# Designs tried in a protein design chat: VHH binders against WD repeat-containing protein 54 (Wdr54). Part 22

Target 1, 334 residues: WD repeat-containing protein 54 (Wdr54), of Mus musculus (Mouse) (q9r0d8)
Amino acid sequence: MFRRERSIPLRSSAAALSNNLSVLQLPARDLTHFGVVHGPSAQLLSAAPEGVPLAQRQLHVKEGAGVSPPLITQVHWCVLPFRVLLVLTSHRGIQMYESDGSVMVYWHALDSGDASSVQAMFARGIAASVHFICVGTCSGRVLVFDIPAKGPNIVLSEELAGHQTPITDIATERAQGQDGVADMVTADDSGVLCVWRSGPEFTLLTRIPGFGVPCPSVQLWQGIVAAGYGNGQVRLYDASTGALHVQISAHARTISALDLAPEVGKLLSAAEDTFVHIWKLNRNPESGSIEVEHCHGECISDTQVCGARFCDPLGSSFAVTGYDLAEILRFGTV
Key: E = the ipSAE of ESMFold2; O = the ipSAE of OpenDDE; V2 = 0.75 times the mean of E and O plus 0.25 times the DockQ between their complexes.

## First folded at step 11 (VHH; framework vhh_enristomig)

Design k3 (from j5 with Y98D; at its last look DockQ between E and O 0.51; V2 from the best seeds 0.00; counts 0 for: pae E 11.0 > 2)
Fold by ESMFold2, look of step 11:
Structure k3 (fold): chain B 334 residues (1-334), chain A 119 residues (1-119)
Amino acid sequence: as target 1 above (334 residues)
Amino acid sequence: EVQLLESGGGEVQPGGSLRLSCAASGFTFSSYDISWYRQAPGKQREWVSTIRSGGRTNYAESVKGRFTISRDNAKNTLYLQMSSLRAEDTAVYYCARDSDYWSLSYDYWGQGTLVTVKP
C-alpha cells in the first residue's frame, strides 16, 4: 500500500504534455533529481529521500538574436558510461547540457527551410543506449548521436527510418548479451512501434503496426514491449516477434506515462483519467507467454496526470505531475 | 594536481576481511563526496559505497552489512572496511571524487587496487 508523502513545490505548473516528469535516481548520493517542463522553461529539482528540496534550477533554451525562447517538449537525463547529459528537446531542436544544466555541450537545430514548417517542427522522445543518445522528431525520424566519454565532440551518426508520424517516446534497456536482443523501442502518433538493436549501425528488428490510436508512452523490459495508448489501453508485445500477448483496458482516457522498476519487473501506467496503476510483468518460463498482474491503483483526485515515474529501482515510491499542479506529488509504501 | 591512490588490496580467504585506503591530495578533501567502485573481469564498473562530505553513508545492496565506508579528513584518507568477503567480491576497487552534488559524473579516479577472494 502506497501513501501520499511530502510534495515538492514547483516554481510554475507542469505543462499538459505526456511524459512530463523526468527522474534521475542517485542512490549513491542519496538524491533524486526531477525535471518538469512548462512552456519555454524546464524546472530541475534535487531532493532528499523524503522529498525535502535541496536545490533547484530553471533552464531555458538559449535564445538567438531576435528569437523568442522556444517551447520545450521534454527534458531528460541520459545516463551513459562515465557520463550523464541533460537533454532538452524543443520546437527549435535538441540541446545537450552537462548534468546540472549549467553548460551546453551540443546543439542540433531542426531544419526550418520555410516559415510554414516552423510551427510543425519539433523534437520529442529522448533515450540513451550505451554511448548513444537517440531523439525523435516530428517527421518520424530518430536522430542517433554518438557521445564521446568526455568533451563536446558529439556527432550525429545515424538517422533511423521506420516511422512516418511524429515520434512520441523512446525507451531503452541494457541488452542481455544475446544475438538479436532488442535494447530500444520507438513509438509514434499513429501507434506504430519499432524495436531496435543499437550498435555501430542500429538494426530494426521488429515493426509493430498501429491500430489507429496514438502511442504516447512506451517501455522495454526483458524482451517485453509495454505500450500505452490514447484509448487507455496498455498492450504488451513480444519484442522479438511483435506478437501481442496482453491487452489491458487499464485506463478510461489517454495514457500519459509509463515507467518501469526494472529490478522487480513492475510497470507504472498513468493517465488523464486521474489514475496511476502498478502492474507486475512476468514471462511464463514454459510457454514464453507474457503475463501481467495488477498490484496497485492510486486515484489522484481531480488531477489529469501528465507524468509519473518510480523514484527507486524497487518500485517502492513514485512521483506524479499533473495539469495545473504547482507541485510534484509523491507516494511511498507504508 | 588532484590524485587518488588506493591501497590495501590483496588475497584473502572467503569470510575474511580487508581494509582498503584511498589517499587523496590536490584538493580540499573535506568538501567532497567520495565513493568506492569495483570492476570484476569482463563486467561493468559498479558502485559500492559513498560517504558524503558531512559523513552520511550509502551502500549498494550487495555489500550492505558487510562493508563500511569511512573518512579521516585530517589525513585526507578514505577507507573501506570489508568483512565477510565472498568470491563475487573479487574485483579491482577504485575510489572516485565528485565535484558537487549537481554533477553526475566523477571527474577523478584512482588507479585501483586488486582484491582477490579465493573461491
Scores: ipSAE 0.000, ipTM 0.248, lowest interface PAE 11.0, mean pLDDT 85
Fold by OpenDDE, look of step 11:
Structure k3 (fold): chain B 334 residues (1-334), chain A 119 residues (1-119)
Amino acid sequence: as target 1 above (334 residues)
Amino acid sequence: EVQLLESGGGEVQPGGSLRLSCAASGFTFSSYDISWYRQAPGKQREWVSTIRSGGRTNYAESVKGRFTISRDNAKNTLYLQMSSLRAEDTAVYYCARDSDYWSLSYDYWGQGTLVTVKP
């Protein structure tokens, strides 16, 4: 049974954005880092397991020529095999920092097409694969950055074209060395999912049609695509075929966040309906069918949940952010 | 200059006990989190245990219940009491100092001390 634990205070509240919580677990140090965005700022917090805040930093988007400070859309720690970078996306571009947020190592400005375009420019959806960081854009393009082991020599290696609507989320799975396996999924505002294989050149493997329902959050686990939708549904797809295996009316409102504990196959879902659920995913080895079991449900009273992440590899604890909530809520099993 | 010096390594029988020490100098020992790591032959270095400046301790699952990390701030010394030793505990054990709470890595390492568990 999960119990509410000591919350981590924020200097400012969390913005009403999907996937508005990043968690970096540092088990060797018995620390957890949290990232939350609000307006033009990203709040970084280091906390002890008990929820005791140890340190806090604020990052701001680089001021461009614009009249108003750009808003941050997402903060995320990208864990690469030999490097961890903190990535910020905003209405102006993409910033990459050293893991502690102390040094900006890379800046990518979003091209403001013709000044005449009334369309808002922004980036969102951040994931790492092998030595790449992938970032989604409002145009549906996914920018792939080649990340060196050290230093600022980050290069935009390619742009992926698979979507026609804004990217909402990107998820990756660490390739267990099997050639040809899908290791990335991208989602967009129309509900389209694209499954990719990373490499020197990213390859589109499968495109799953959307039906005009936004997919704010997506995860990839052992050939299973877990997608959360604006209508509160969680859908599980076979990543290789694109076939729908499971559809759950998990929430009464839009799902704002999905997270995965890959070692145990647990899926965390959070939505604007104030609920957080934990699910157990399973692939039947005999039939190949995907199965899901409900494990836990938590109601966060009067809170529009905008971010949720597991805080340990076993999925025995999780953290939650809510709109206009000036704290990170924590839950753990006793 | 910051220095960490491990000692206490040696050969021990399975089921035996050994106490490692790490002597620290060149910094305010009491203000830092300090950890033990180990590296077995042909394997990657792995985290063993950490003791925080405040005294809180954490352990890898593989050593939990068998190893005890402690510190003596007056002596600027870190300890690792190992009990119920197993063959798989054979490794070079390193002491490492943490930097600030934002660092993902340790800024200083000792030279290590070899622990061999064999019949």
Scores: ipSAE 0.225, ipTM 0.619, lowest interface PAE 1.3, mean pLDDT 92
ESMFold2 (binder alone), look of step 11: mean pLDDT 80; pTM 0.809

Design k4 (from j5 with R56H; at its last look DockQ between E and O 0.44; V2 from the best seeds 0.00; counts 0 for: pae E 2.5 > 2)
Fold by ESMFold2, look of step 11:
Structure k4 (fold): chain B 334 residues (1-334), chain A 119 residues (1-119)
Amino acid sequence: as target 1 above (334 residues)
Amino acid sequence: EVQLLESGGGEVQPGGSLRLSCAASGFTFSSYDISWYRQAPGKQREWVSTIRSGGHTNYAESVKGRFTISRDNAKNTLYLQMSSLRAEDTAVYYCARYSDYWSLSYDYWGQGTLVTVKP
């Protein structure tokens, strides 16, 4: 099945943050863009299949004189119908860049009010839905930005309530084969999930209660919420009703990343237990229930996995980051 | 001024071969990835093949094994050797260039050269 391929060197290690690997797949160029966070900086890489970075960029949060550099929580390429923006979240707020990270288009500061509390406030969780970019905050509010087709006239159009603890992750589904009833899911540190329909006003469709365990990573696929929890479970819920379809004892420790290859129905899970697993999702045509098949397990010896993502639309390759690991590990099908 | 000029198109029977050329000027050709695209009547432009500045090649599944992309950096020329041609390969073929590894859209396009595979 999958086998280890040549790694991509990092100039520094990856921070121990959930979802600490972002990719932008460019199959027509035979390139993948990678984003990895380390402290106050994000390293951006454009790499070919040989594993040699062809371009690199270091990205920092803008700061004023005499202020310590804020810690970055996530970097993510938001693909919109008419543009791609690179979004960076931190303890200072949200910065949006052109896709190459070279030009800042927009920024939004979180209100601290007190310099001693700067590290207690942060943004985390980034996803694009239609022409919106949605970003979570430590209060549990989700900020919705309306993105114009061109230029910097980005507007904070809505703030969503539904969570009482910090947002951990946000995922969206482009309109692919399902009704547009649910196209966004948000998750928090208490394990609560909120399922939304985007539009002129975002509508809360379903709230799935937590069970005392954080939900660091979430995905939305064909009306199904895939949630990865701090106890190593993966759960699959019906997005419209909140009903639990499948509970998988996937990992022995906190799940730090989930990813999808949606055209082939593959789900990737990765955890602090040093494992990455690939699952095949299907619907039973008679009952409509989700069926799950384990396809691959990969042990990343002595590595706390903090990020894992598919690198191609067919789910034939994936990449892994780990805390204190100065490389991006790559795996591909034979 | 960056220019890309395609040539070599024409009519061919099914199973036949053609070689397309793209003459490049106005930039350091050897430093850039260059791609072929095609557009059939009534269809969107579709990617055909890319060759990187270092020589690595990639192909769309529909042409893999039949088309070969190559470059001659001394002549600033990109080539597409097309073999085992089929009716569905009928299209206007374009060469295109990105400005750098970060760009998500092609900055420069040629005028195109028509390939017709007769029924």
Scores: ipSAE 0.353, ipTM 0.645, lowest interface PAE 2.5, mean pLDDT 87
Fold by OpenDDE, look of step 11:
Structure k4 (fold): chain B 334 residues (1-334), chain A 119 residues (1-119)
Amino acid sequence: as target 1 above (334 residues)
Amino acid sequence: EVQLLESGGGEVQPGGSLRLSCAASGFTFSSYDISWYRQAPGKQREWVSTIRSGGHTNYAESVKGRFTISRDNAKNTLYLQMSSLRAEDTAVYYCARYSDYWSLSYDYWGQGTLVTVKP
């Protein structure tokens, strides 16, 4: 049974964005870092496991030639084997920081293309794979950045073309070094999912059709693609074949966030309907079928949830952000 | 100069108890979070326990219910009361000061004190 724990106060509320919560777990240091975006600012918070705030930092998008400050679309800690980077996406570009947000190590400006394009430019969807950071764009392109072990020598290595609508989310799974296994999934506003294999060259393995329903959040786990949709459905696909195995009417409104506790196969879903659910995923080793079990449901009263993340590897705790909520809610098992 | 000095280590039987101390100097002890770490032979250093400046305590699962962290601000001393000791508790135990900086790293470490649990 989960109980509500001490909340972490925010200086400003969370913006109405999907996946508006990043959590960096640092159990070895008895710390948890949280990232939340609001307008032109990203709030970084460090807290003790008991919810005691320890430090807070505000990051802002680099001012460009624009008249108005750019809005941040997402903040995310990318954990690579050799370093951790904090990545901010915005309407102007992509910023990469040292993990504590102290130093910007890389800036990528989004090209406005033809001056005649009235279309808003933005980036969103952030994930790390091996030594790459992948970032989605409004054009449907996924930018792949090669990340060095140290220093600012980050290079745009590839642009992946698999989507025709804006990227919404990217998820990766730590490849246990098995050749040929899918380790990344990308989603877009039309509900299309692309499954990729990372490497010197990223390879599209599977494309799952969308039906015009946005997929705001996606996860990848042991060959299972978990996708959350604007209609409140959670769908589980086989990553290799693209086959739909499970469809759940999990929420009454758009899913705003999915998260995974990969060690235990728990899936967290959060939506604008005020609910957060925890699911247990399982692949039947005999049949290969994907199974899901509902484990927990939590109602966040009067709160449109915009972000939700597990706060420990066992999925025994999770944090939640809500629209216009000036705190990070915390829940833990007794 | 900031200094942390661990003491109290020694050999103890399984099931026994031991109390470690960490004497702090060179800084306002009461204002800092302080932690115990341990490093067993051939293993990585691992977090054991933290006591916050506000008095809140936390423990690794492996020591929960057996170890108690405490502090005496008047004496600038951190303690770790260990009970029901096990062989796997054998390690060099370190105290570490938590940085007040955003990086939230430990900026100072003691030299460590050896705890050996053996029959």
Scores: ipSAE 0.199, ipTM 0.644, lowest interface PAE 1.7, mean pLDDT 92
ESMFold2 (binder alone), look of step 11: mean pLDDT 83; pTM 0.834

Design k5 (from j5 with D33E R56Y Y106T; at its last look DockQ between E and O 0.90; V2 from the best seeds 0.00; counts 0 for: grease 27.3 > 24.2)
Fold by OpenDDE, look of step 11:
Structure k5 (fold): chain B 334 residues (1-334), chain A 119 residues (1-119)
Amino acid sequence: as target 1 above (334 residues)
Amino acid sequence: EVQLLESGGGEVQPGGSLRLSCAASGFTFSSYEISWYRQAPGKQREWVSTIRSGGYTNYAESVKGRFTISRDNAKNTLYLQMSSLRAEDTAVYYCARYSDYWSLSTDYWGQGTLVTVKP
């Protein structure tokens, strides 16, 4: 049974954005870092297990030639085998920082194509794979950055074309060393999912059609694509075939966040309907069928949940952000 | 210059006890989180225990209930009291400092002290 624990106070409330919570666990130090976006700022918090805030930082998007400060769309810690970077996406571009947010090591400006295009430019969807960081764009392109072990020599290595609508989310799975296995999934505003294999060149393996329903959040786990949709549905697909295996009416409103505890196969879903659910995923080894079991449901009263993340590898605790909520809510099992 | 110097290592019988010390210099000891790590032969270095400036302590599951981390700020010294020692506790033990609460890794390490648990 989960219980509500001590909340972590924020200096500013969380913006109404999907996936508006990043969590970096530091088990050796018994610390957890949190990232939350609000307007032109990203709030970073280091907290003790009891929810005691230990440190806080605020990052701002570099002001370009624009009249108004750009809004941040997402903050995320990208954990690579050799390096951790903090990545910020915004209406202006992509910023990469050292893990503590102290030094910006890379800036990528989004090119406003034709000056005549009234279309808003933005980036969102952030994930790491091997030595790459992938970032989604409003054009449907996924930018692949090659990350060096040290220093600022980050290079845009590829632009992936698989989507025609804005990217919403990107998820990766750590390659268990098996060649040819899908290790990345991208989602867009039309609900299209693309499954990729990372490498010197990223390869599109599977494209799952969308039906015009946005997919704000996606996860990848052992060949299973978990997708959360604007209609409140969670769908589980086979990543290799693109076949739909499970569809759940999990929420009454748009799903705002999915998270995975990969060691135990638990899926966290959060939505604007104030609910957070924990699910257990399973692949039947005999039939290959994907199964899901509901484990826990939590109602966050009067809160439009915009971010939710597990806070430990076993999925025994999770944190939640809500629109206009100036705190990170915490829940843990007794 | 920041320095950490471990001592107290040696050979001990299974079930025995040993107390390690880490002498710190070159920084305000009381303001820092300091941890013990250990590295067994042929294995990767692993976290053992940590103590924060405020006295909070944490332990790896493998040593919980057997090891006790403490600090004497007046002496700028970190301690690790080890009890009920096992063969698997054989390792070089290191003390290490964290620069702040944002740090993902330690910034300074000692040279280590060898603990050998054998019959």
Scores: ipSAE 0.631, ipTM 0.837, lowest interface PAE 0.7, mean pLDDT 93
Fold by ESMFold2, look of step 11:
Structure k5 (fold): chain B 334 residues (1-334), chain A 119 residues (1-119)
Amino acid sequence: as target 1 above (334 residues)
Amino acid sequence: EVQLLESGGGEVQPGGSLRLSCAASGFTFSSYEISWYRQAPGKQREWVSTIRSGGYTNYAESVKGRFTISRDNAKNTLYLQMSSLRAEDTAVYYCARYSDYWSLSTDYWGQGTLVTVKP
């Protein structure tokens, strides 16, 4: 039984973009870092359970030669084995910062192409896989950056081909200590999913075809791909085979965010229908089939949800950003 | 020069109580979040409790209800009141400081004080 808690004020509102809420959890300090994008700016907040920010910082997209300032698509904390980097994607490219946003350590510009036309170039989709940071692009290519344990010597080491439309989201399996066959899933605007194994070079394991709707948000957990679609469906696939195990009519409108609480196997889905749902994922020990149970539904004050994330490892709290809201809404169990 | 000096450790019987102190100097103590950590023999350091400048406190599940963190900003001293002590509480206890609300790790540690709960 979740209850609404004190919200966190924003200087501006959240932009109407899928996955527009990033969280870095600091359980020992009982702090949460939040990242929210609006236009050419990203707002970073360090906040306590009382719901007021204890610290704030703004990041700005690099200025280009164009008439209008470029727009940010996403900000995300990438947790690597020996460091945490804050990654910002935009129509200009990819900016990587120390975890507090104070120092830019790397910049990658996207090529604008022919000067005779304005190209709608952008980066979108950010995830860390071991010591790599992977970022999607509007062409469907995924850029792989090799991140050193320390220092600024970040290198673009690989570009992955597998998608024909813009990348929407990327998810990886992280420091869970369990051997996963697949390490990464990428999604695009056509609803195609690509499943990869990381290594000295990334290997495409399988490609899951789309069915006519975009896939704005994906998650990967213990060999399960959870995909949220533009028609409100959540689908659960076996990551190794690509086989569809579960199809849930979870929402009435486009799913704008998925998140995992991996220690408890809970999936959060959020959509433009103003609802957040929490699901429990499991595998049948005898058959290996993926099973799902609905745990909670929450109506979010008649707003289109832009982002939603768990704020603790046990999935006992979550936060939501909504269209035109000047605050981050928070919910917790009693 | 930032210094943190723990004291108050010792041997105690199961179910007993101890009060640890951490004397701080070289910085404006009242402005900083300070935590207790502990390290048992052969184990990694683990977080015990935290108190922020505004007085907010939090505890690891293993000590909740038995330990109380507090601070006396006039004396620049952090305390850990430990009660209902158990054998698993045997460890070297450290106080540690965070530099700001963005830091992912502590920047200064004390030398530690040993707490031994005799079987």
Scores: ipSAE 0.599, ipTM 0.804, lowest interface PAE 1.2, mean pLDDT 88
ESMFold2 (binder alone), look of step 11: mean pLDDT 82; pTM 0.822

Design k6 (from j3 with A97K S99P; at its last look DockQ between E and O 0.71; V2 from the best seeds 0.00; counts 0 for: pae O 2.3 > 2, grease 26.6 > 24.2)
Fold by ESMFold2, look of step 11:
Structure k6 (fold): chain B 334 residues (1-334), chain A 119 residues (1-119)
Amino acid sequence: as target 1 above (334 residues)
Amino acid sequence: EVQLLESGGGEVQPGGSLRLSCAASGFTFSSNDISWYRQAPGKQREWVSTIRSGGYTNYAESVKGRFTISRDNAKNTLYLQMSSLRAEDTAVYYCAKYPDYWSLSYDHWGQGTLVTVKP
């Protein structure tokens, strides 16, 4: 049903990083923004919904004179109730920018915990929960930043412990009902998943043990954790109990991206096996069981897929980045 | 001074048609993207349609096939041709100008024109 559409040129290629495509959907502006990491910089692009490129900007990590900029691990638009911030993570820490990348609002350096910076540090995994921005680190800690409605008075309010290996990805959704349904999931390089209740004080609700493979990408949909693994499996777990609902042998190699169009129940998976698959998720209203239907498979010839995201809320188009590709590939139904 | 002035609103029966206009002044009209928005009483303002300076058009799903956006650069005027009108289309309609592709803030808005679709 999806067909190849106009690609968006890049000034460089995408780095070989999982989740290396970020999208800000702006339907009220009739625009989509894209972010792609290469080394110490990120390319930001603005395009019409049909893929017509309209503007580009380079975001470089800000540094003092005479120092080399660190490698970026991820960029992500964090949509908060009163503002949108563009957040980058790197081997030095976290920087937060206005949504267009032009002005840095906040900066947090990672610390090794001793007088020398002998350990390689990095941040990775970025998500917004209401007025919080959560960022993973290589130690397995998750940093929680309290974001004011206006201005730069951002505070590191909490550090979450639950992982023993580097965080790979974080995903959030609004909590469902008053029963305290979980609204954040964190994943790590050992395949462990932690489900948290967001709030002024975050609490660990569920820990799902790994099974010997990393979990590079994770999503949270209607109280279900969707996890993409290094062995190509997609697994769907109940966020409140950790029970495995569905296991899909979706890919032959490491899943490098998962994305959702949550209002229509579409899940996108993409992997180093060069495939992107679109799945339809339904919760059976009678039994509560999760049903999964395969909708589309796309082969992205001759590239290691490193990022893939839906470009609109209906899941009618998606975009793909690949290592050594100097373009963002686009696919749509119309 | 940038000004956007909507007109052409009024009362119409379901299934009827109406053409809205937005007269623009104080900026280079032909170089700007212009959009229509609408706001029903007690509801949030909702995007309706956009026409780019390069001629591309797009529409909200709720109005596709029924509304047509157009522009006349010689008259500095934006139009919205509305047909097959429904009660849900009752709203104040606004035209709006955007400053650039990166800003999330709006640049300029018109004062609005009321469209009422009667039972």
Scores: ipSAE 0.413, ipTM 0.671, lowest interface PAE 1.8, mean pLDDT 87
Fold by OpenDDE, look of step 11:
Structure k6 (fold): chain B 334 residues (1-334), chain A 119 residues (1-119)
Amino acid sequence: as target 1 above (334 residues)
Amino acid sequence: EVQLLESGGGEVQPGGSLRLSCAASGFTFSSNDISWYRQAPGKQREWVSTIRSGGYTNYAESVKGRFTISRDNAKNTLYLQMSSLRAEDTAVYYCAKYPDYWSLSYDHWGQGTLVTVKP
């Protein structure tokens, strides 16, 4: 069903981080943008079909007070209805760029001025909701930034308290802003999940207990929370009730990335066990039950997969990053 | 100054054919990706087709197999050959240019040319 396609070369390898791949699709141009982090740098790549590289840009964390260059934890394109921003998180702070990475439009420092605290600080987990960008922190706080349609007048509007351990990932649904509907989920190192409703004030709707196993990656789809765990399990929860509906031993090692093709309800899972799987999610409209079907499995030989994303809306192609791999692997249906 | 000027629009019967042109100036045409968009009455503007500087082409699913995008670099002209036209193809068709590979939106649009498909 899937075949390996031409890889996209990286100037440097991918860091061993969860969710270490961001993909921005530009169907109108038949281009795909990729973001990968390694150490103090983020690599942005533009590729044509068949993996032909077109452009590459390197971004670095803003220099500040410190003995060593800060490490980047994540890069992600936040697609808002009116604007696209590139967001970088690091051990020092949060940077927001214009979509092409050419101009930094916003900087948020994490440090409280205490050098000892600075070393322990980091941000990760990035998602957009309506006109907000949400970013997780090591303290368990989620920073909510209000994004204007234009310009650099970004403001921290809210801090969400729902977690006591570091945030690992944040996911949002596109159909945001509907009353009473959950449109964001946050995860942390203890496996706790919080389901939120975005708005002028974010509201915690459901808290799903963790069981002491980290949840490195999470997705939200039509009231279903898909969570990937350090023990290789994928769990599907009802977002409204917090009830566990499905548990899959999907991987033999920690899941490093989940991605969703929301139009078709496909879930991509990737883990350190070298495997990438595609699953089909379904909610039974009559019973309300959540179902999952395995669609595809791919083994990335000798590769600790650290990032995986669909590259098209139908979920017929996906890209993969691996630890110390100096290329983005690509797979597509024949 | 970048200029894009669409032409070739008109009224055609279902099943008919029409060829649109876009005359480009003010930039190196051969080095740029160029696209067609269309906007039907009461609807949002939608992507139709793109031809890259290297000649690679892609199409919206709704027009695949029916429309053909091409370019003449010597004439700085973009074309859209439309065949098997349908009522739903009725729209103002626009030519558009990206400034570079990093841009997410087109920076230049033409004035558009109206295509009407009706019996």
Scores: ipSAE 0.036, ipTM 0.484, lowest interface PAE 2.4, mean pLDDT 90
ESMFold2 (binder alone), look of step 11: mean pLDDT 80; pTM 0.806

